VHH binders against Protein Aster-A (GRAMD1A). Designs and how they scored, part 16

Target 1, 172 residues: Protein Aster-A (GRAMD1A), of Homo sapiens (Human) (q96cp6r367to538)
Amino acid sequence: SGRLLINSVFHVGAERLQQMLFSDSPFLQGFLQQCKFTDVTLSPWSGDSKCHQRRVLTYTIPISNPLGPKSASVVETQTLFRRGPQAGGCVVDSEVLTQGIPYQDYFYTAHRYCILGLARNKARLRVSSEIRYRKQPWSLVKSLIEKNSWSGIEDYFHHLERELAKAEKLSL
Below, E stands for the ipSAE of ESMFold2; O stands for the ipSAE of OpenDDE; V2 stands for 0.75 times the mean of E and O plus 0.25 times the DockQ between their complexes.

## First folded at step 9 (VHH)

Design n6 (framework vhh_7z1x_3; at its last look DockQ between E and O 0.02; V2 from the best seeds 0.00; counts 0 for: pae O 9.0 > 2, placed apart)
Fold by ESMFold2, look of step 9:
Structure n6 (fold): chain B 172 residues (1-172), chain A 119 residues (1-119)
Amino acid sequence: as target 1 above (172 residues)
Amino acid sequence: QVQLVETGGGLVQPGGSLRLSCTASGFTFSSYEMNWVRQAPGKGLEWLSGIYSSGGDTMYDDSVKGRFTISRDNAKNTLYLQMNSLQPDDTAVYFCARDWEYGTSYDYWGQGTQVTVSS
């Protein structure tokens, strides 16, 4: 039900990898700065249990627009699931809504992060993504949405994968 | 109910090769990703490789990448591990596993097959 963007093993334990990606960590702060995201806010994780939680991120992203605004506002909602309190891994579902772009009311993007603990200092990260439509766009509009969205998604996650690989080497 | 049976282990000289098989029953094999793990004498379990249900996406621990190849035949409910360039440090009991996760008891695996690499 999507496109696979990351499927890699890192020499970092599952809990540490989750902290790097899903807390306000130095890794995440640095990564978002490299992506030129600004006005970044992260709500605390909240929910009824440690196995089911939600948070909201808001940020401003750069956009390529020779005429008009050079940035857009984003709201990203993340929902975290664990199998149980002793599980080192998790699943995070993300929904990303962008304001100030053409056809913003037609679609949003969704991403699933799966962290699986393989060993004390070893975890797998799998990330898949899809574009979800609220309205059915006509052919040319859909092609523009798909091209631009997949380009951005691929750049973001391939960059994330490279930065995670760099960070694990510094830990060895 | 779920059953996994590993075969193909044995004694081999350094530099040699072995192919392990794992026959699955009691579940829909084609719906699950599968893994190989091993346990050397006196040591803990070590994850080696995983393969997704479709058979196209594979993952390897760095210590075996390039030497070991995981594969599956969903029509035969069988998981494979081709092991090349074996060294004495590869001596262990090898297990195939479903639902592998470090630090939990959610996984299913069999009794394993012994691989011994020695002169």
Scores: ipSAE 0.148, ipTM 0.618, lowest interface PAE 4.4, mean pLDDT 88
Fold by OpenDDE, look of step 9:
Structure n6 (fold): chain B 172 residues (1-172), chain A 119 residues (1-119)
Amino acid sequence: as target 1 above (172 residues)
Amino acid sequence: QVQLVETGGGLVQPGGSLRLSCTASGFTFSSYEMNWVRQAPGKGLEWLSGIYSSGGDTMYDDSVKGRFTISRDNAKNTLYLQMNSLQPDDTAVYFCARDWEYGTSYDYWGQGTQVTVSS
């Protein structure tokens, strides 16, 4: 089961919002810095079409739970499904693999970004997340994974929403 | 109920042509982006082409660009794929797929039509 973490309308066009979130933009760079992510690398978007592209992100994140180390390496794979210029918007599926944490082989997190253009300078962003299990852990372990993962995920996207709101104001 | 039915597949020789059709029902066809995708034996689903609701905007995968042409007739609720210069590598089951903007790339597709290119 997943959770809807962002469902907001911004006074930013769909293409601009997409550029902010899914390019090597100053916004994204600043945001990741605020999250205290380090060693961030972004591959170019690649694919055989403009409608379907893929890229890979690598970075180090701080860990604030007692189960693991104070930091972890992350590999994030993003797949972009772009709509045409007339329709506007896109969907980005993200799979996040975190290494160096307890039970890392049991699960990964997945996120879906949906950007819908509503007007020239208006777009809706929906973000949903879920924890996906490759192996079924016993109940106590699953509870720990869920608790720690959702805490981090919710904080991340709530922070993202706040920063987008700030950026929106600055663009006006 | 949403329904998509692909037709027009068959056996052709290399260099030949086929025209696929997809008849849509159960929804406002003109309001949706439509796509052609295919699945070859042992391979995953491959996006080929998309056409947006107005029919004015089209997009193609590089593998079929210049050979395939997507079009639509909204009055007939029909999607087309003109396939020219067919090659053995084009052998696959071809599907028309309705675009889903709020989730996955596609929310509905038909049973597909087999295209076989062989000498």
Scores: ipSAE 0.008, ipTM 0.267, lowest interface PAE 9.0, mean pLDDT 89
ESMFold2 (binder alone), look of step 9: mean pLDDT 82; pTM 0.837

## First folded at step 11 (VHH; framework vhh_7ubx_2)

Design p1 (from k4 with K97R W99F E100W Y101E; at its last look DockQ between E and O 0.39; V2 from the best seeds 0.00; counts 0 for: pae E 7.5 > 2)
Fold by ESMFold2, look of step 11:
Structure p1 (fold): chain B 172 residues (1-172), chain A 118 residues (1-118)
Amino acid sequence: as target 1 above (172 residues)
Amino acid sequence: QVQLVESGGGLVQPGGSLRLSCAASGFTFSDYEMTWVRQAPGKGPEWIATIYDSGDTMRDDSTKGRFTISRDNAKNTLYLQMTSLKPEDTALYYCARDFWEGSSYDYRGPGTQVTVSS
């Protein structure tokens, strides 16, 4: 029941695209700053192999709340998978828990990034997202959660797609 | 619901050829990269080849060009043409969408057995 937010080909190789999105890169640092994320920390990637690794990001995001807190705390856990030694590309599954928002105990968001190498300097990025419920909210509350969450998810990933397009031009 | 069904396996002499098929349903086949994977008894899964939605392909070096992945989007079917088969090619062969080593979220068929023996 997810939504597909990005399905685009970039003229950047799969390993470079992975480094831009999933290491502590200048691209990622700049992108998060443009999103007005603060207090950003990234754990090292760790795990049982280069094909299966995990890291945790923490950061503070702005929220639109005229009568309450203007920011929320986020913990994002990312798990990286690869197809095999020579397949090219990877998948990163992300789970995002936000605190300081209404009904924070009811849900979290999940995102799947799929990078597929198409050529030496060419890769596809797919990103899909879903809202996962830990408790079933009443229908009116569920509608509010989904409206606000999808608005934020769409803004974030459409912005990411634009910034990736700009970055590929700088490499050409 | 995503459905993948393989066929075309069997017993083949060394040096022989087989064409494996994978019938796909429950998703827009032409939008997805598709993968052939094999698994021999007592071994983990081994990626063989991926075909992109563009038609471009990537293959594992161990087949040395003996295996060719292809697709027919009009028939929602993925193929693996295997030639110069060797006993070490004996395995269960399956097609997958979203195959990633170690992931629990792949979509795969039940597989078709290929046995290469004198």
Scores: ipSAE 0.013, ipTM 0.303, lowest interface PAE 7.5, mean pLDDT 84
Fold by OpenDDE, look of step 11:
Structure p1 (fold): chain B 172 residues (1-172), chain A 118 residues (1-118)
Amino acid sequence: as target 1 above (172 residues)
Amino acid sequence: QVQLVESGGGLVQPGGSLRLSCAASGFTFSDYEMTWVRQAPGKGPEWIATIYDSGDTMRDDSTKGRFTISRDNAKNTLYLQMTSLKPEDTALYYCARDFWEGSSYDYRGPGTQVTVSS
């Protein structure tokens, strides 16, 4: 099923961490540039504050797989769940649809960000990811999807964790 | 497979103490935050406390002075030490793991009943 990709504590407050990751922040902009994402657009968060909020990201990603195109268009939908004051932080569910790749209609990827406030300037970030199938591919195709997807996902979030760690140091 | 099993509940008089345990298996216990929650009849679930892999804790203020969450990673066990128990503490107590999802957690045990009554 899913994989836990990040489970780390940062010396950054939950609200600040949320702002870094889930607003049009310089951190996010720089990070996506490092990832070679292009044509990035961010919609504003919309929805009732007492309910979940939603935004949409669109961007183009480079494809390193020799099979297929050199780039792909991505639509990412994020849903924000604010946590109560006791728990602190938030949960963001992300659904990432990639177009222009083999078997794009078969699957999408889902990610759950969990920010937990631990102290004023301390928060935990957990990120879990999974591949969700809209159609059941035959075994070889599934293996290909899994291999390619996890490679990209893991690289992305490991890179994110490293950049957060750098940012943490700079904020100290 | 992830498994959580609570124990240590029972009937106690007001002012009494109980120590709940949660035995975890099927995952690397030390890598995960663990949480105690409770649910009284007719009420929604109530968050009690969370202990993180780092040992840091977050606790609800209503029980903070009476309840203590701890963990033994060597034993894959989560604990809740309860003192000065009150009738309003009567509830089914659960240990939980993983990501927050609304008012629930991805994994939760079947619970252990705590009844505080004179």
Scores: ipSAE 0.014, ipTM 0.302, lowest interface PAE 7.5, mean pLDDT 89
ESMFold2 (binder alone), look of step 11: mean pLDDT 79; pTM 0.794

Design p2 (at its last look DockQ between E and O 0.03; V2 from the best seeds 0.00; counts 0 for: pae E 13.8 > 2, placed apart)
Fold by ESMFold2, look of step 11:
Structure p2 (fold): chain B 172 residues (1-172), chain A 119 residues (1-119)
Amino acid sequence: as target 1 above (172 residues)
Amino acid sequence: QVQLVESGGGLVQPGGSLRLSCAASGFTFSDYEMTWVRQAPGKGPEWIAFIYDSGDTMRDDSTKGRFTISRDNAKNTLYLQMTSLKPEDTALYYCARDSWEYGSSYDYRGPGTQVTVSS
């Protein structure tokens, strides 16, 4: 049952919000740079229809590792579901696999972005996340995985929410 | 009363070009985002392109950049420039005023103009 990280209304339309988050936009480029993500690549969106598309992002993230590598490699697969032609929003499911961290083979994280159009220049963004286990760790290891993962997830999405709020103001 | 009237369709050979027009009346055209949609017989509607009131556009990559949406707010007219037409582009093409409301893709559409691509 994951955690809800963002549930906010922004004074930008749903289509604009979608392009900010899910195209190769200046907003996304700037946000990832602020997060200190490097080696960022984005594949084109592809799929059978406009209502179901997929892309892959790869990037390097900083990690807190005083005794070893200070960064980790990430592959993020995003799947976009539109609500039909111009229905004022979309759902994007993201699966994030990280290499170079303790217990990397045990889990990955999943995120659901829901954009709902409320008016021409107003949309709601909801983001929820969960940790999915590939192998079941003992309880102490699970606690470590969850502590570190939720810390990173919360920092990322709270930072995203703040940057969306800033971008909204600058576009006024 | 909102009216949208498409024109410019017809029979065209593969590889040809066609420009569709959509004349708008009954609302302040420059305040609204607009879209082009097509529908082939027996198929559901297929979104083609979207244009903001600012002129910024978004289009479906399935047309591979062959279709360009534009608007002339002084003439209350929406356009779709189509190039390198293929038989698979055969459809009824219509313009629509985008609502961006949950559960609604657009609130008004025109009757459409038929585009038939055949040799």
Scores: ipSAE 0.000, ipTM 0.134, lowest interface PAE 13.8, mean pLDDT 82
Fold by OpenDDE, look of step 11:
Structure p2 (fold): chain B 172 residues (1-172), chain A 119 residues (1-119)
Amino acid sequence: as target 1 above (172 residues)
Amino acid sequence: QVQLVESGGGLVQPGGSLRLSCAASGFTFSDYEMTWVRQAPGKGPEWIAFIYDSGDTMRDDSTKGRFTISRDNAKNTLYLQMTSLKPEDTALYYCARDSWEYGSSYDYRGPGTQVTVSS
């Protein structure tokens, strides 16, 4: 039911790619700035078990939609799952809750990042996204949520893919 | 429905070669990473090789010099070329589809094909 937004191979090792995307890296900082995200905070990764770690991101995003405010507060929870040594890479699940937007109580967005190590300096990134509903909206409202959400999500990850592509060129 | 069917196993002498095939159906084969695993009697399953949708591969050190994993997306088929077979390679060989679900690397596998290496 979701959408595959990124499915690309980068000339960056899986570990490096993971660090770029899921640490307080210069890449991530720069990327979020490009997205015009403000008030960005990153909690450290913390593990409640040996199987996974979690962190929380908070930030403010600009809203271009005429319906609603000009900005919104976002709380993003990321869960990191490391793959076994033979498989390489990691999976990060992200739940993004946006506050201050119309129908905020009805839905949140979820993203799955999959990093696959292909070689020492090569990894594949897959990103899929979906809209999850906590409440069932009216058909028209659902359409609005879908339209607005997918537009933002697609722009974000397309931008991410482009920036990653630039970054790998600089690393070569 | 997802289906994986292995073939090509059999009895071979040490030093011999076999080529295993796995016919996939019920899903878009080209979108999935695939693996070969084996299980010998009394032993747990062993990873052999992993192939990404891109065609890049990862292989276990114990077999990487002798075994080669490949795929033909046009035929929806996964292959394992085995050379210089040893008695310790005797096992049931499975084809498995990778999934990105946490806790499980595979969501489907075939019934397996028996490989027996014996003089």
Scores: ipSAE 0.013, ipTM 0.289, lowest interface PAE 7.9, mean pLDDT 88
ESMFold2 (binder alone), look of step 11: mean pLDDT 78; pTM 0.769

Design p3 (from k4 with S54Y G102D; at its last look DockQ between E and O 0.06; V2 from the best seeds 0.00; counts 0 for: pae O 7.3 > 2, grease 24.4 > 24.2, placed apart)
Fold by ESMFold2, look of step 11:
Structure p3 (fold): chain B 172 residues (1-172), chain A 118 residues (1-118)
Amino acid sequence: as target 1 above (172 residues)
Amino acid sequence: QVQLVESGGGLVQPGGSLRLSCAASGFTFSDYEMTWVRQAPGKGPEWIATIYDYGDTMRDDSTKGRFTISRDNAKNTLYLQMTSLKPEDTALYYCAKDWEYDSSYDYRGPGTQVTVSS
């Protein structure tokens, strides 16, 4: 199980929304810069067909650590699924691994983006997230992982939703 | 085999109300989100509302809250309550499973005609 973080309709078509979130778009570049991500690299999408593709992002995130490293490295693997070549919407599954944080080998986060076209210039975005454990930590450590991870996940996706709403109002 | 059959359409005067029904069979109705869509002659399909399997709803803002989607999982039936009907609401109304705009991957019924006297 997980948490639903975005369930919203935007006045932008499904293919455009996919481009904004999952290509190397000005929207994505600006959003990541606002998050203060650095050293951002995106692999090309590759796969068996237009309906099943994968890419890898790497980047450096700031962390609030007064006594240790001030940043951490992240590898994000995204897998895109589409119902068919003519479908406007898609599902993207993301797995996010962070290096240089406590208990990094215990868990990773997973996110599912669902884009559904509702009209030529209207689409629904759903985003849900989950913390996945590779090893079970002690109860106090698990509580710390959960608190910090959900705080970060919620901040990221609520910020994303706000930026999408702003971009929706900017008619181009 | 998925089947959807709409009913409850007809001729109504402006300001009137109608309740549309969609009888579903051939799948586990309670496991799926369901959608109402309308289409007037010469226009593209227009999304009206979606109800999730867990009961929450999402409605198009253009109807100004005049249309309400609901479901009865015990009867495998989807509903659309329409109020304050206007001539521009005249269209074929259909329910759909796996609906997406401009897509051929959905299951839909033949629709029920709603005509608001104009």
Scores: ipSAE 0.517, ipTM 0.827, lowest interface PAE 1.8, mean pLDDT 90
Fold by OpenDDE, look of step 11:
Structure p3 (fold): chain B 172 residues (1-172), chain A 118 residues (1-118)
Amino acid sequence: as target 1 above (172 residues)
Amino acid sequence: QVQLVESGGGLVQPGGSLRLSCAASGFTFSDYEMTWVRQAPGKGPEWIATIYDYGDTMRDDSTKGRFTISRDNAKNTLYLQMTSLKPEDTALYYCAKDWEYDSSYDYRGPGTQVTVSS
């Protein structure tokens, strides 16, 4: 059901990689700009426990479908789980709700980021994604949702991987 | 479907050695990191070691130097070589594929029992 989109090792420490991806970092800002995301807002990380924290991202994404809206509003909720000292790194679960698109009430997308520290300046990033349905669409609608969603998701994370690779080179 | 089957456990005396195996199927074994964990009665799961797809390893300090994780991608098999076994090493040993944020594992086998006793 889910897809593994990134499974790569970077010559960046786990903490640095986490900071790049999950803080208001110049890297993230630049990346989102490259994606042509607009009206980006980031809430601070907050939580009631030491084990996990949450933040909310809001942004506007361009839509390339000529038969639909030209843009959509997105609310992304991220939950951060810190890994124990033995393994290092973190896991971030992301739920992405998009409004202003066909069948928006039927589904949302979920992503799991897994950062694993391998060495002081080395970490693995794994990202998996899935489409989650709040309502069961009929077959044609489901096909449409799947096609459009996966296209966007894959492009996004492939682009992310490329940019991380570039950043990695610059850090060396 | 993902399937993991551990083997090689048994009863050994303190100071003894065992080699555990984990046979993997249902996924591209060589593309994934693999992990050994153990769980003793009344205790939570304990991470032992992870071997990554590119061969690097990470290991818990408590077993470091005594336990060695390795893999044979051609055989889709994960190994744990245990030496200088201690009674406190008594546990059910699992191999696992994916890690979750709550320190659980998406996929693991039924486990193989290791008992260290005089």
Scores: ipSAE 0.013, ipTM 0.302, lowest interface PAE 7.3, mean pLDDT 88
ESMFold2 (binder alone), look of step 11: mean pLDDT 80; pTM 0.798

Design p4 (from k4 with T50F G102D; at its last look DockQ between E and O 0.01; V2 from the best seeds 0.00; counts 0 for: pae O 14.7 > 2, placed apart)
Fold by OpenDDE, look of step 11:
Structure p4 (fold): chain B 172 residues (1-172), chain A 118 residues (1-118)
Amino acid sequence: as target 1 above (172 residues)
Amino acid sequence: QVQLVESGGGLVQPGGSLRLSCAASGFTFSDYEMTWVRQAPGKGPEWIAFIYDSGDTMRDDSTKGRFTISRDNAKNTLYLQMTSLKPEDTALYYCAKDWEYDSSYDYRGPGTQVTVSS
C-alpha cells in the first residue's frame, strides 16, 4: 500500500515550489548532490501542454544494502499536470525504475507530488509513494523489496522535506 | 532438464558441522539464484538462505549465525556450510533453483538428510 511521506505547508508560493522541485533548479541540483546522486540528466519537459507534460531523469544512486550492488542506475519518468491559475500548483506523477538491483524486474516505485497554493507565498506539498509490482513476488521477496524500497524512499523524502524547510527560511 | 542433487548430509553430534553440496545440471547455473530449504518431519518447509547470481546472500535469522551459503559456478555447485548444529536442525535439506516459494518449489533435488543427535 501507499504511504504519505510529506504533508507540509511551506512559505513558498506554489509556482516557486514547483520551480524548485521540477525544473533544473539550483535547489534540485543541490539536493540531488546531497543525496549523492551522480550522472544526473534531466530532459526538458515535453508533450501536450493542454493536458500534461513529461520529462525523464536519469541518475545513479548509492546503494547501502549489502544484498546487491553499491550503486544503481535509475530512470525516472515524471508527468506534470498543471493546475489552473485559480488553484495554483501542480501534480507530478513519478515512476522510478531502478536497474541493477535484486528483483528489479518485480517492481518499480511510484510517487505523486501534489502542490497546492494556499496563498501568494504559501503552498502545501503532499507526497505519497507506493511500490508497484510488475509481477507478484513470493512472500520473502516481497518483504525484501518492501524493506529496501521504503527505507530509501522515506530517507529521500524526509531529506527533501528538511531541505525545503531550510530553503523557505532563506527566502524569508 | 534441470537436475539438482544434494549431498553431504549425515548424522552428527550437537555442536558438529556439516557441509552440504548441491550439484546442478541442465541449466546455466551461474545465471540463477539458488536456495537452500529444509523440512523436518511434521513441519512445513523452512527457508534457510539464498544466493544471488552475483554471489550476494540472504539468510534466515534463525540460522544465519551458523549457516553459510556459497556457490562455485565453475563447478555448478551450491554449498551450505553448517556449524554449531543443533537437534532442531534435523531435517531433510533441499537445494532449489531460483527462489523458494512458500508452498512449492520450481526445481529441487531429492534432498539430503541431516540428523543432529547425541
Scores: ipSAE 0.000, ipTM 0.212, lowest interface PAE 14.7, mean pLDDT 88
Fold by ESMFold2, look of step 11:
Structure p4 (fold): chain B 172 residues (1-172), chain A 118 residues (1-118)
Amino acid sequence: as target 1 above (172 residues)
Amino acid sequence: QVQLVESGGGLVQPGGSLRLSCAASGFTFSDYEMTWVRQAPGKGPEWIAFIYDSGDTMRDDSTKGRFTISRDNAKNTLYLQMTSLKPEDTALYYCAKDWEYDSSYDYRGPGTQVTVSS
């Protein structure tokens, strides 16, 4: 079952919020460093128009694994959509593939960011997430995947929301 | 065809109350987020509130909690309850589907005029 992690209005315009989250911005760099992500590489956005673009991020994340590696490699693919070339808002769909974790071939996580312009200096951010299964796990495996994944997803996005609120205050 | 028709506006004295209605047709009303927006002459549009298909709401801070958005899915009707009205609330109020600032992708009604004057 999918979950809505962020549904908030920020006093930052839609284009600025997009830059903060989806450009190689000081905000994004600082946020990823706070999350202890390392080996961060962001490809340029590329695509056939401003309305449809794609990029790939790779990074190393810390994981809670008492019996094995304490970090994992991640490939995150982001696809950006706009309704038109002058639209202030956008949708970014993210798919996150993690290597070096149990049952990595069974699932991946998907995240949808929706930025909606409300005024020149006001935007809504909605973020929702899903766990998508490539194979149907038996109940004990599914419970493990769900518990660990949702804990990590919730921590990540609640932290992001707090950092956006801090950045909004400093911008004002 | 998506159609939205607002009503309930008019002349009201400061401190008064109004309830605006928006009759919706041409789509499955209960499946969609709906929006109230206002626009005074010579000003840009101002977002007031959303109501989600779940019934949850989000309101702009500038109205200081004086306005409440609600919906009646059985009647395909959206409402805006306005209280403690002030002269600066004078505007054309319209409901919208798929609204976004600086966008032409929304569906909106013709609006209902609210005038707050002593």
Scores: ipSAE 0.305, ipTM 0.711, lowest interface PAE 2.8, mean pLDDT 89
ESMFold2 (binder alone), look of step 11: mean pLDDT 79; pTM 0.792

